# Ledger of designs, part 3: miniprotein binders against Protein PET54 (PET54)

Target 1, 293 residues: Protein PET54 (PET54), of Saccharomyces cerevisiae (p10834)
Amino acid sequence: MKASSKAIKLVLDHLKSTGRVLGSVESGNSATISEKTASVNKQQQLQEKKPSVLQYRSYNPYLVKEDFLSILPENLYKKRGQFTNELDFQLMKVRDPKYFQFKDQYYLFFNDYNSLTEYIKLTKHSRINKIRVKMTPLAQPLPTLLTKLQRYSKNLYNAFRSSEQYFEGLNEKVDVSGEFTTNQLRSILDSVEEIENKSVLVWNIPTKLRSHDILNYFWFYNIRSSFKIYWDDEMKRNLRFISFENSHDAYRFKRNYHGLLAKELLTLSEKGDAADYSLEMDDSKILIEHLSE

## First folded at step 14 (miniprotein)

Design V7 (from U2 with T36E E39R L77E L91R)
Fold by OpenDDE base, fold request of step 15:
Structure V7 (fold): chain B 293 residues (1-293), chain A 102 residues (1-102)
Amino acid sequence: as target 1 above (293 residues)
Amino acid sequence: SDEVRRLLERARFLLFYAQWLIRFAEELADQGDYEEAIRLFNEALEILEKALDLLDQARKKAEELGDPSLAEKIRDEMKEAREKLELAEERIQRAEQKLKEK
């Protein structure tokens, strides 16, 4: 209704000014704006995004981003904490998505392929901890990496809650929605950081120590959960997940028990029924991995 | 078959445990405890050999069952296990040399 009044006023003002009968204004050709639906052929060129991920194989679980920055020429004369990162990469420690153990690999996620290529060029002759740097572009599709990382995150969250939630959740599908981005990677890693800081993997805890006995035995630690995640009863070996209410207890637990003989744990229990522990575990060392280290 | 599955599950467990032993042996060698490092590397070798045997048994049974795709996957796992074995052997030799230099 409001548009009609402005048109009438313009006609009346023109009638007053010209005194002549308004000739028929020729109906200007309605240019049918042919909406050429430009079929933007989104050729999604699946530009096979050139791999922006480097793989570094190492048995050292304690490498940090600074170790990978230290080998850049620009950092040769700098101290730790003064390293520059012009190539902007994210370091990821590769862990098993089910058993959480370190898989003797690091991934370096670069923003682009050019940064990855420049990093390879700059570090080609460098050494990390006296070992010659050999990095290879990761051939695995980014969606596959995201799926593995999402599975790791989900399984770790479940394990931190309970044994039941861990085992029930193992067979659940992980829906990977969307394109893998460095931001998604960061968000997933940041989401598990607190849990990783509170969680340890422990090999060779004596099988006679049931999960409830572990809480009593380690009464001086604030243990949240403790259960076997991987075991072979024929080999009498087991991997246990232990979570703590605080990161300090997790750190102390590793420091106090990593590298001890399994039999030494039993002697610390005042109850002298140490005799019937199968001889096969006696020479086994307690091996502890803190998930944040 | 259930037998192939059991063989693979045990072999993979052994491979995972051997990986931990190798890492811990490297930590000991880096601390200068070469004697204990050598002991753990040798334990890792024995475990890797057992894992390779179980994988080979599983491979043969997969071939007998007419599953060449499974047999190929097992061959890839055997290759990775051999690479770990060769690494542990190299580490033993290095640790033994350093022990002689003390």
Scores: ipSAE 0.650, ipTM 0.866, lowest interface PAE 0.8, mean pLDDT 83
Fold by ESMFold2, fold request of step 15:
Structure V7 (fold): chain B 293 residues (1-293), chain A 102 residues (1-102)
Amino acid sequence: as target 1 above (293 residues)
Amino acid sequence: SDEVRRLLERARFLLFYAQWLIRFAEELADQGDYEEAIRLFNEALEILEKALDLLDQARKKAEELGDPSLAEKIRDEMKEAREKLELAEERIQRAEQKLKEK
């Protein structure tokens, strides 16, 4: 399980870094060095002349497209009509491909540079939830971003199926040999939405509760898969992926258990004679993210 | 190095957890539960300090291995972690003031 986690981390680090594994790249020929220099120059030029993506940093994981539309002048939106130039973008919530955790940022994908620059001008002094917006053009090319999203999609699909597929899939390459367009972005986002609706990430389910204990205690939920993604023995914290056969179960699981003291879950899970309760167990709370929220 | 990658993986996990502690603590503070919010913010500080220690160890190891690009990426992650730490400290001060007013 550890070897699989290391292999995925290596692949993700390589994808995030656009060619800074010095031992692998610099041992190549002059063409490799020339292409590396040309690639950097093209990426820089594309950003400066044709950036297509804005980055918005926020600790709030609940922002939706309307939050980014509502900060545009209302007069501009309502008066433009069907034939006027209107802003068009796709919103993406950025999540870590391995842990599925929100990375405190959103990407806005625009079709053209003029729309991107107009959006920046119109929102420069606007606020979302009373926080001044700062939209930053992103230098990364669209194919690189889509590859990262496809890695997320594959890992999530595998987690939805089973622990074994998730950990084995961490080693697999993401083969996106087709052309990358905004249509592909929408397709990938649509393909994961159904799974996200049925999935939660859960911090701090007590490690004493093994997988069969989880299924037995939560028998009135139709759980599809459940496994620990990661655990830290020193800090005594863990993250578990749980998926359900339907989205209502994911919703009510969060509603019922988010914020519960982890030790209280142990107490509630004991139906027998003596409560297996430790007063030395810390006061960690169960924290739950429903991936569709 | 496998050692650097293990340190980074653990630090990133802890950073995700700390951010969720902060989010939940902010929810509790909005509900007026300032004492519990302060407890969770303080836990987030402990987690962030550990994550910063792990990142610093990884940065030093990356420099020893002669990988300045990796070391710079780690410094960026340390900056992010310090931003979260400052956020938690500011929220503690705000919650403590609110608690004294009540």
Scores: ipSAE 0.738, ipTM 0.892, lowest interface PAE 0.9, mean pLDDT 77
Fold by ESMFold2, fold request of step 15:
Structure V7 (fold): chain B 293 residues (1-293), chain A 102 residues (1-102)
Amino acid sequence: as target 1 above (293 residues)
Amino acid sequence: SDEVRRLLERARFLLFYAQWLIRFAEELADQGDYEEAIRLFNEALEILEKALDLLDQARKKAEELGDPSLAEKIRDEMKEAREKLELAEERIQRAEQKLKEK
């Protein structure tokens, strides 16, 4: 208890000093300062700033923005208004552009480098779910990141429409236009969110079930598209994209089938031959990722 | 180049699957289902070993084709896959220890 209280007090004293510096910047409200401030604000508003990016590696795909806010000192967390622009960030879960699989990492997008370095300092001794936090600046160039994000967005939109559009679109060039700005990032993330809410990735639906079999078996769900993204004949493993007309169906599909033995799906779908085929399949499990999670 | 690309795509697919096996096995271990968790961790090991074999084949072909930059990237992926394999082995030992303490 003493060590915890002492550490908290030191952080609070540091934040008060930092807050005084911010307040000191505001203390000069003369007419000449206001004219210069107005000119600078208009120019900065028109520039559309590029984000500074932190990378956080985690095998946990369920982290949300609150998980990254809650590890900030209590004083700063409760008084976000004092540091909202400096320490505010956008959180992105990183997914593979082709398979849409979680890549065991998150990006935190800050307005500038000072905010990024302050976040690192304030969180370097923190833990998320008992795992020591290690935040590192992203080494990847921003144009490369934008290209991957645009590819992800295009592939996901195509998959949502049809198998044919998804596979044909894999070879098409993506238009990487303009600067990678905070506003452009937000626009792209917002545009894919609706589709992510309605989509799941499903490992190990039995290969004997074709898309029409899946539609017939899951008639209770409003399935929009369903197709295998990839299959491995030797290892007998596959990944299927399934999208729904609404997000509730995506959510309950995962709730109902995640962890189910794959061969059980065959017995539920086939009348005469199910027992023979179910005994011949291995004991693989249906594993489901809801893209909005 | 097509062969290297095919090997890499297959290896990366298996690596994603192995990670989901590990993740689900960890959930089961947290719930106290250590026997099932150990089964899934062992499946993850099998998948990781296959992925490493495919990566090694891809690395050798990249060197044969005279692309040392690609071969180095593949070595980095192999290092990451070995780290996942070691993690899964550690989780098996811990789950076996927990099962014995029952």
Scores: ipSAE 0.718, ipTM 0.879, lowest interface PAE 1.0, mean pLDDT 79
Fold by OpenDDE base, fold request of step 15:
Structure V7 (fold): chain B 293 residues (1-293), chain A 102 residues (1-102)
Amino acid sequence: as target 1 above (293 residues)
Amino acid sequence: SDEVRRLLERARFLLFYAQWLIRFAEELADQGDYEEAIRLFNEALEILEKALDLLDQARKKAEELGDPSLAEKIRDEMKEAREKLELAEERIQRAEQKLKEK
């Protein structure tokens, strides 16, 4: 009970500090991964082989499983929707567990290391969107990856509910019980899909628009929650999390405001308080990431 | 040190924002808006340079404090930031060439 009140107080004291506030909750390094060596009782249950993970680095956030299938020799003369997948892999877009942004990388989860090695061999000279394919086996242990994914899922679920739940939950331990399986990966990804479809990350919304003012300003959207998730008041930059009651509003919000100048967003408000927008934000663009895209 | 922490937090914020600018500039370049892509890549370069300076300051202070492990972690972050800077420079040159071809 007492630990939660200190975390809230630290966030609130950061929010209340009239000074140049760098808004990030300190990641307490003390995620002691209690390696509870769960004694793998050798019961002959179908040992779901731990997936072997391939890393692909890309700045393109819009890659789908089909883009990774399209580069296989078997698919060279096929159209989208006709691709075969003999090597069977799960694609995961890598997102930040705390800030939810795309991390310029994808993971391909294979059933075994042989399938991963064969995929590398088959795709070594291929290109995705004119970029030469360079994939590398992920050196990170699967339990560490599962912990990051569970943290992402939990933090996103909390953010979708409220700012308070998000900031309180950031320092909570994630219980990573069991062996990492492809089914666990799928279950976690499926658990956030609806939330991702309803959630956007937004850079450069005018700081004058407080979280309560955003709902009034965007009255034509069914906004569920809106808050600053990461900010630097010295740099006059802020990242906001905005969730919607439906995926259509999230999509429309991105389509309508992504790439607009932050000053143009203020001129859409009839309230002539545009004058006190700091000159440094006038040339900044609204940048929006829809978490399902 | 609180100062090392503050420098790292600020540098990481800048690196984070620069990543978004690079991504959006790539999207604009792919759409054929090379002028605006070049503008955003240049903004990303300036931010990355500021982030690298803050990281280097943090590294030096970590070395002065006798924390070589932290200094090494910061060097790894600086390497990643330089790779992003080099990428943005290559993308500017490519976009400028494409703009001349229109």
Scores: ipSAE 0.660, ipTM 0.870, lowest interface PAE 0.8, mean pLDDT 82

Design V7 (from U2 with T36E E39R L77E L91R)
Fold by OpenDDE base, fold request of step 15:
Structure V7 (fold): chain B 293 residues (1-293), chain A 102 residues (1-102)
Amino acid sequence: as target 1 above (293 residues)
Amino acid sequence: SDEVRRLLERARFLLFYAQWLIRFAEELADQGDYEEAIRLFNEALEILEKALDLLDQARKKAEELGDPSLAEKIRDEMKEAREKLELAEERIQRAEQKLKEK
């Protein structure tokens, strides 16, 4: 896709305002400030609800609901696939609403505070992947969490369509209407699952590969969209969003390029001259996150 | 201040990238590639130190501008960055120990 003149203008206007070649469209501080002021009055009434969300911090992005079930006493002697969930919680992997990366944390949504407290009691001495379980009730108000999740969903949907829609949509207000329910959470998560399965985040694709050149370079992948979502040209680092028409291509892309040296990609494209490799990128690893993983 | 904003933007970028390096280094360590894991953890440390410096500069400027609320938010971000730094150091030590056991 040709980057629209408008998206380029937004980036350039941001560059002019920041005076730095730091590519992120600031979601204008107005949205974050307005969320604070409107939250103060509704926060007072919602503060009385005991937290039903448990936070688990982990750098492991690959935890699934089964890992959290496996540590329950009822499941100690069961195999994977035989786990029961009497406390009925929903697992959410926490992702950044703007950049979509894993935020080194999971949320467990319980139906009530009693279920949450029982889960803590049952699991306080357990280990997930040899790491001692330390879970804490999430102090963040549910409406704020819902807002972040809706922003994530909308931004991801826009990114999956185009760079233009992504950057234009970053400043849009998210309508947070209604009470936060487990059903709404599920509906939002279900709505992005297909997109997540088809989307990757990629660090350190060589800057010489322009967004249009990526489609040609990776011609054997059915790439839907590819663009820089976050970059620092002083550090010569960039994060790209790449979406595919199918999940298999996304998976293969990660498998084939994750952990490779960025220079190895350049050598594959240039049949000829050992072009001026900027030494600082040469030792950088391509890091890929598949959003469904 | 535009300057405070710029410092924070850059610091947050660095913190974000360092987090990716830490995760990837953990994956390598789990695979038994302790040498490469140590390299990436060290790169993450250097980036985190740069991020902390930028945050501290931003904090000082926020204090000079009479915005103690912003300064406190930056202190919280600095705390999180230090926790990541301590983590990376712990991981290096662990990986070095594992490398000596080979």
Scores: ipSAE 0.660, ipTM 0.870, lowest interface PAE 0.8, mean pLDDT 82
Fold by ESMFold2, fold request of step 15:
Formats: C-alpha cells, structure tokens, sequence
Structure V7 (fold): chain B 293 residues (1-293), chain A 102 residues (1-102)
C-alpha cells in the first residue's frame, strides 16, 4: 500500500520545520547601530573572558531549536509572525567528526554573555521531556569548537562523495583563520544539514553484504555512497555510512529497516543461504540513524 | 601510545553502539514490547562492560607510561560509561516490573 504524496510531503515538511531555524534578520534601518553595538559587546566579552556558549547534555538525539525555545516564558517564545525572539541563539548538535555519532550533548551559541546569562535565569527550573534542564557555560575557546565543527563538515562532505575521500581526508588539517561570527556558524550548519538530510548511519548490516550487494539489493533506493566506517571482529558489530541522492530515500530507508534482525536481511537479499550464517550471527538488530533527525 | 589509542577508539565505538541499543530498547518498551526491550538492554550491559574493560586497560597503560593527564581523561570517560551502565540497569528493572504487570 502506497502512502499519498500529500501525506509524505506533510511528514517531510514537519520534519524540516522541527529542524534548525534561521537566525535573526536585521532590518535595514537598524543595521549600522546594531553592527556597532554587537562589535562593542563582542570586544567587551573577549576582554572579560566570559563564555558565550551553553552546553546541554542529553541522551536524546532528536532535540531541535524549538525544544530550547519552548522552555522560555510564553511572552518571549509564542510571538506569532516574528522570525526572531529577544534571546536568539544558534543550536548545534554535537557529533563525533569521524563516526558522525551523536555525542550526547548540544551547544547553544549566544551573541554575548548577557544573553547567555538571561537564558540560564529564565530556564533554570524548566524541563525538556520531563527532565530538569541543566545548562552549563562552556569555557572552551570558540576557535577550538569551530575547528571541530569544520572537521565534522569536511569528513561528512568527503563521505558523501566516496569512501576513498573520507578515509584520505581523516588526517587532513582544517585551518580556521577568522574570528567566530554567527554568519560563519550558520553557514557551516546550513551546508552540513543538506548532506545530513540525505545520509544515514547503519549498525550491523551483515559483513557478507559488500558494497555492490548493498547497491543490488537496495536498487529501488538511489544510493550515492555506501561503506563501512568501522567494524569490530570480536563483538561482531559494524557501522556503515549510506548516503542517498535525495532525503526521501534516507527517511524511508530508516522507516523500512530500523529494528530488522540482521540475519533476516540476508534472507531478504537472497544473496546466500541464511542457514549458513545463522549459527555465527547473533540476534543483532539493524539500527539506523538519519543524520537530520 | 598506539596501543592506548587503539583501546580508546574501540571503547568509544562500543559506547556509541551501546547507546543506540539503549535508545532502541526504550522505543520498544514504549511500544509495550518489554521482552525484547529487556533483551536489548542486557546486550547494552554486555557491550558497556566490555567498553569499561577496554578503558580500564587503557588507563593502566597510560599510568604505566607516566602520562597522568591521559589517565585522568580516561577516568572521566569511564565515569560516563558507568552512568550509561546504571541507566541500562534501571531500565531493565522498569521493563521487568511492567512485564510482570502485564
């Protein structure tokens, strides 16, 4: 049974709307004054060595900017028809640069220390998913954080192109020469989001299925690249990166295969006799993360 | 050196996998599949125990090589891994109780 195009579009539009949102848009009549004020505040913050980044630790990889906005008082959050709020920030989901795995934390990047402090004050007794929030100022230098994000972005772009570029690029240096700006952060986040929408991480595809077997069995998906990032011979577990030419294929791949027994994939693939592998494979599950989750 | 780096890389890989096992097991428990959730939580415990063993081996080697800064970083990772282990044990207890009530 085929779901209607309207229903699929509504789900995709909802998923995109719960993703990252654009930062504030400055009006033309206030640009000069706002620019001078922002510059002065940044210099004062640097001179005082005060943090502008909050860390939020969570095992939940599905949090989006709205989750962090909805815990503000209603008069600051629920203004309809506005593209900004008074406590604007950029949200970053922290992922490992090599394995692209969620690192159980988020960073909230504020323009200045005053905004950061006010956010902490307004949210200190709030809850996300029934868990009391604990926002921790991060003292780590912004260039160090930006370097990690750029490393992640470069490795992801390389993986999207090919396994060869991914593995060759793992040791390449990433140069960060400029000062941090919200435009630079937003630009990096936007560029990786496009690729994340088309990419999945897949645990436990049977090792018998080589890359050409993956392409052959999944012929009705437009797979762009597929390769193993890591495998553990003792525990018999592996992690595979798969990217698609479009985000719908990434979404439906997870929907269709997340939680499937790995041995059942061999049977469905018709590659070989599943009985030959059943005694050597445990009941491991195919686990799938869509990177835009 | 390379031995410590290899132990740490493997431990971190297993920690990522254990977290996904816990996450999926919680999804199954929310759907009422408590028997399968318990099985996956127990697999997560096995994986976490292996990861902790690897981290402890790396910590001991770092101390033997005279790198206390590295050993302290590894202790921090072990603390975080123990927190995940405690979470999985708590989830098993909750799922077992709900299975009895069914």
Amino acid sequence: as target 1 above (293 residues)
Amino acid sequence: SDEVRRLLERARFLLFYAQWLIRFAEELADQGDYEEAIRLFNEALEILEKALDLLDQARKKAEELGDPSLAEKIRDEMKEAREKLELAEERIQRAEQKLKEK
Scores: ipSAE 0.732, ipTM 0.890, lowest interface PAE 1.0, mean pLDDT 78

## First folded at step 16 (miniprotein; from W1 with F16Y)

Design W3
Fold by ESMFold2, look of step 17:
Structure W3 (fold): chain B 293 residues (1-293), chain A 102 residues (1-102)
Amino acid sequence: as target 1 above (293 residues)
Amino acid sequence: SDEVRRLLERARFLLYYAQWLIRFAEELADQGDYETAIELFNEALEILEKALDLLDQARKKAEELGDPSLAEKIRDEMKEAREKLELAEERIQRAEQKLKEK
């Protein structure tokens, strides 16, 4: 039986068991640093003029870096199936900065143009999930993409803390740090992942359930923050952000409630006296996205 | 300008919701629950039609403001929404065929 949760656990266990810090690359010779510094400045200038970002469109929100590495030819594996540093990239799942919704696309951030073109060449006939890959260079400047990522990161961090911080922070200007670096991008993505692991987006929790009703019914989850991001008055649909103190609670919350009829949650969460005031309810289903998946 | 922004925001919200309805419906169809999948695909169609109506209203207002780049962007979003609508219709037909094969 192939539950998606088992597949995700196997991938996570694999990443933990084979994960390595890039510190061993930093042990290179100091004597060549001055030559590298001059070469790096030239490559950074070329990188500013050339696209270094590949866009991949997919309806599948569950792709991970291994999915993009596994489509490279095996002859690139020297030992133990590891890839060369020149083809190393950082994967970003593109989400709406305000609603955190997956936008059916991924960005692959390469450190230079040569790595980007080589990846395209090596993968042009490959498939992910039986779909022919179409990798498209993105001409948008890197500072613009970084600003969107920083906006997403700030909004998510604020939502993780409280409803008030999220809504107050929506219109605050993002502090664009100094010069863009690969380490800064990785740091932002790592920080975002830490919060995403503990957060879910939930469609259609009945709006009649007040904040304390949600906390009381879900008392066996360690909920950190819970609030409605958006409500559409005409269509009567809503989106709620819920964060937890740990990632296991986010995972099991989705497992337990994804697909539940919204009426059933309202009925189960109300006492008999409260049920006397129930209005005719929508037949919609609760849909849950765990942000790390 | 503020009205165009509100129309676009509402439409995009509904498009995100329809996207998840389709994903859940496809999951159910893969599990063999074609009846529930068809119900969810039909709901996605209703939501997509509303989102398209909102996008069309936003496009018309952008044209009234003389903003051709915004109107073109909205037309692209409408094309994407129509593609999702066609996908949902195709999935309904496939699910109905599978149900008849039972």
Scores: ipSAE 0.699, ipTM 0.873, lowest interface PAE 1.1, mean pLDDT 77
Fold by OpenDDE base, look of step 17:
Structure W3 (fold): chain B 293 residues (1-293), chain A 102 residues (1-102)
Amino acid sequence: as target 1 above (293 residues)
Amino acid sequence: SDEVRRLLERARFLLYYAQWLIRFAEELADQGDYETAIELFNEALEILEKALDLLDQARKKAEELGDPSLAEKIRDEMKEAREKLELAEERIQRAEQKLKEK
């Protein structure tokens, strides 16, 4: 029990620490008008840092860093787990900041543009899962990407707490303060990893199961939060977020219920009056995404 | 416009659901359940068509509002939806072929 509260506090403290405008107003003295003009020109040469982010489009949601390392020439004869990473990139799965859905793309963050260019050169003819590698430098400004990632992190953290905090937090501004660093990116990704490991997205849970009923229905799981993110009453489709106190319950939940018919889920609870559930039951499959997968 | 926003939100939701159906149908096809895979691919096609219709309505309204930049973004989303429709159709044909080979 005590370990989980410390990690959540670290995520909070990180989300708070990125908001500190280090406005150190050093009240430095009287130096002459002439040097101010030269300083303004050096700040405008914020050289458009050449993009250090590589975009990979893929419908496969299950790619890991090792899949991107495996295609490097240095790893051609190595087994999984023996891969080297001389180019030192970080992989990010791109998810929707609001709905947490996979966006059919990955980002590879390199330390510099030269490393990105070398990776493109080395992998130009390679294949990931039989698909030809086609990667493109991300044209989006790094601050825009940070804003999206901070929004994702904040929304996921709010969802992990409660439905109320999620929906209220959607309208809050995300202040991106400071220069984007690879360390800030790593810190944000590390901060969401524990939450992602404990969180699932669920399609087609029967509408008869209200959010408060879900905790009682799934009493064998330590559910922390459960709510509908989105629903379409015309299509009878709904997307739910469910978080757990541990990653093992999240994994078991996916394993036990992914691919079941929505009607089969309802029959598992009712030992008794199976009669009246007959005709209007959604023949839809329950689809479960574990956010860490 | 709030109406354009609502149409886009609904279309994007349908696109996400269709993506999930396609992925699950692929998993079933890989397990050799080609019949259920074909059913789910066909459901994904119908949902993608509905999503395309909502996107086209949103595009027309964006054009009527004089927002060509939004209309262009919607056209890009429509292109991605069509690419998924073509993928699902190709997957159906492959599953039907494998079903005939059993």
Scores: ipSAE 0.667, ipTM 0.864, lowest interface PAE 0.8, mean pLDDT 82

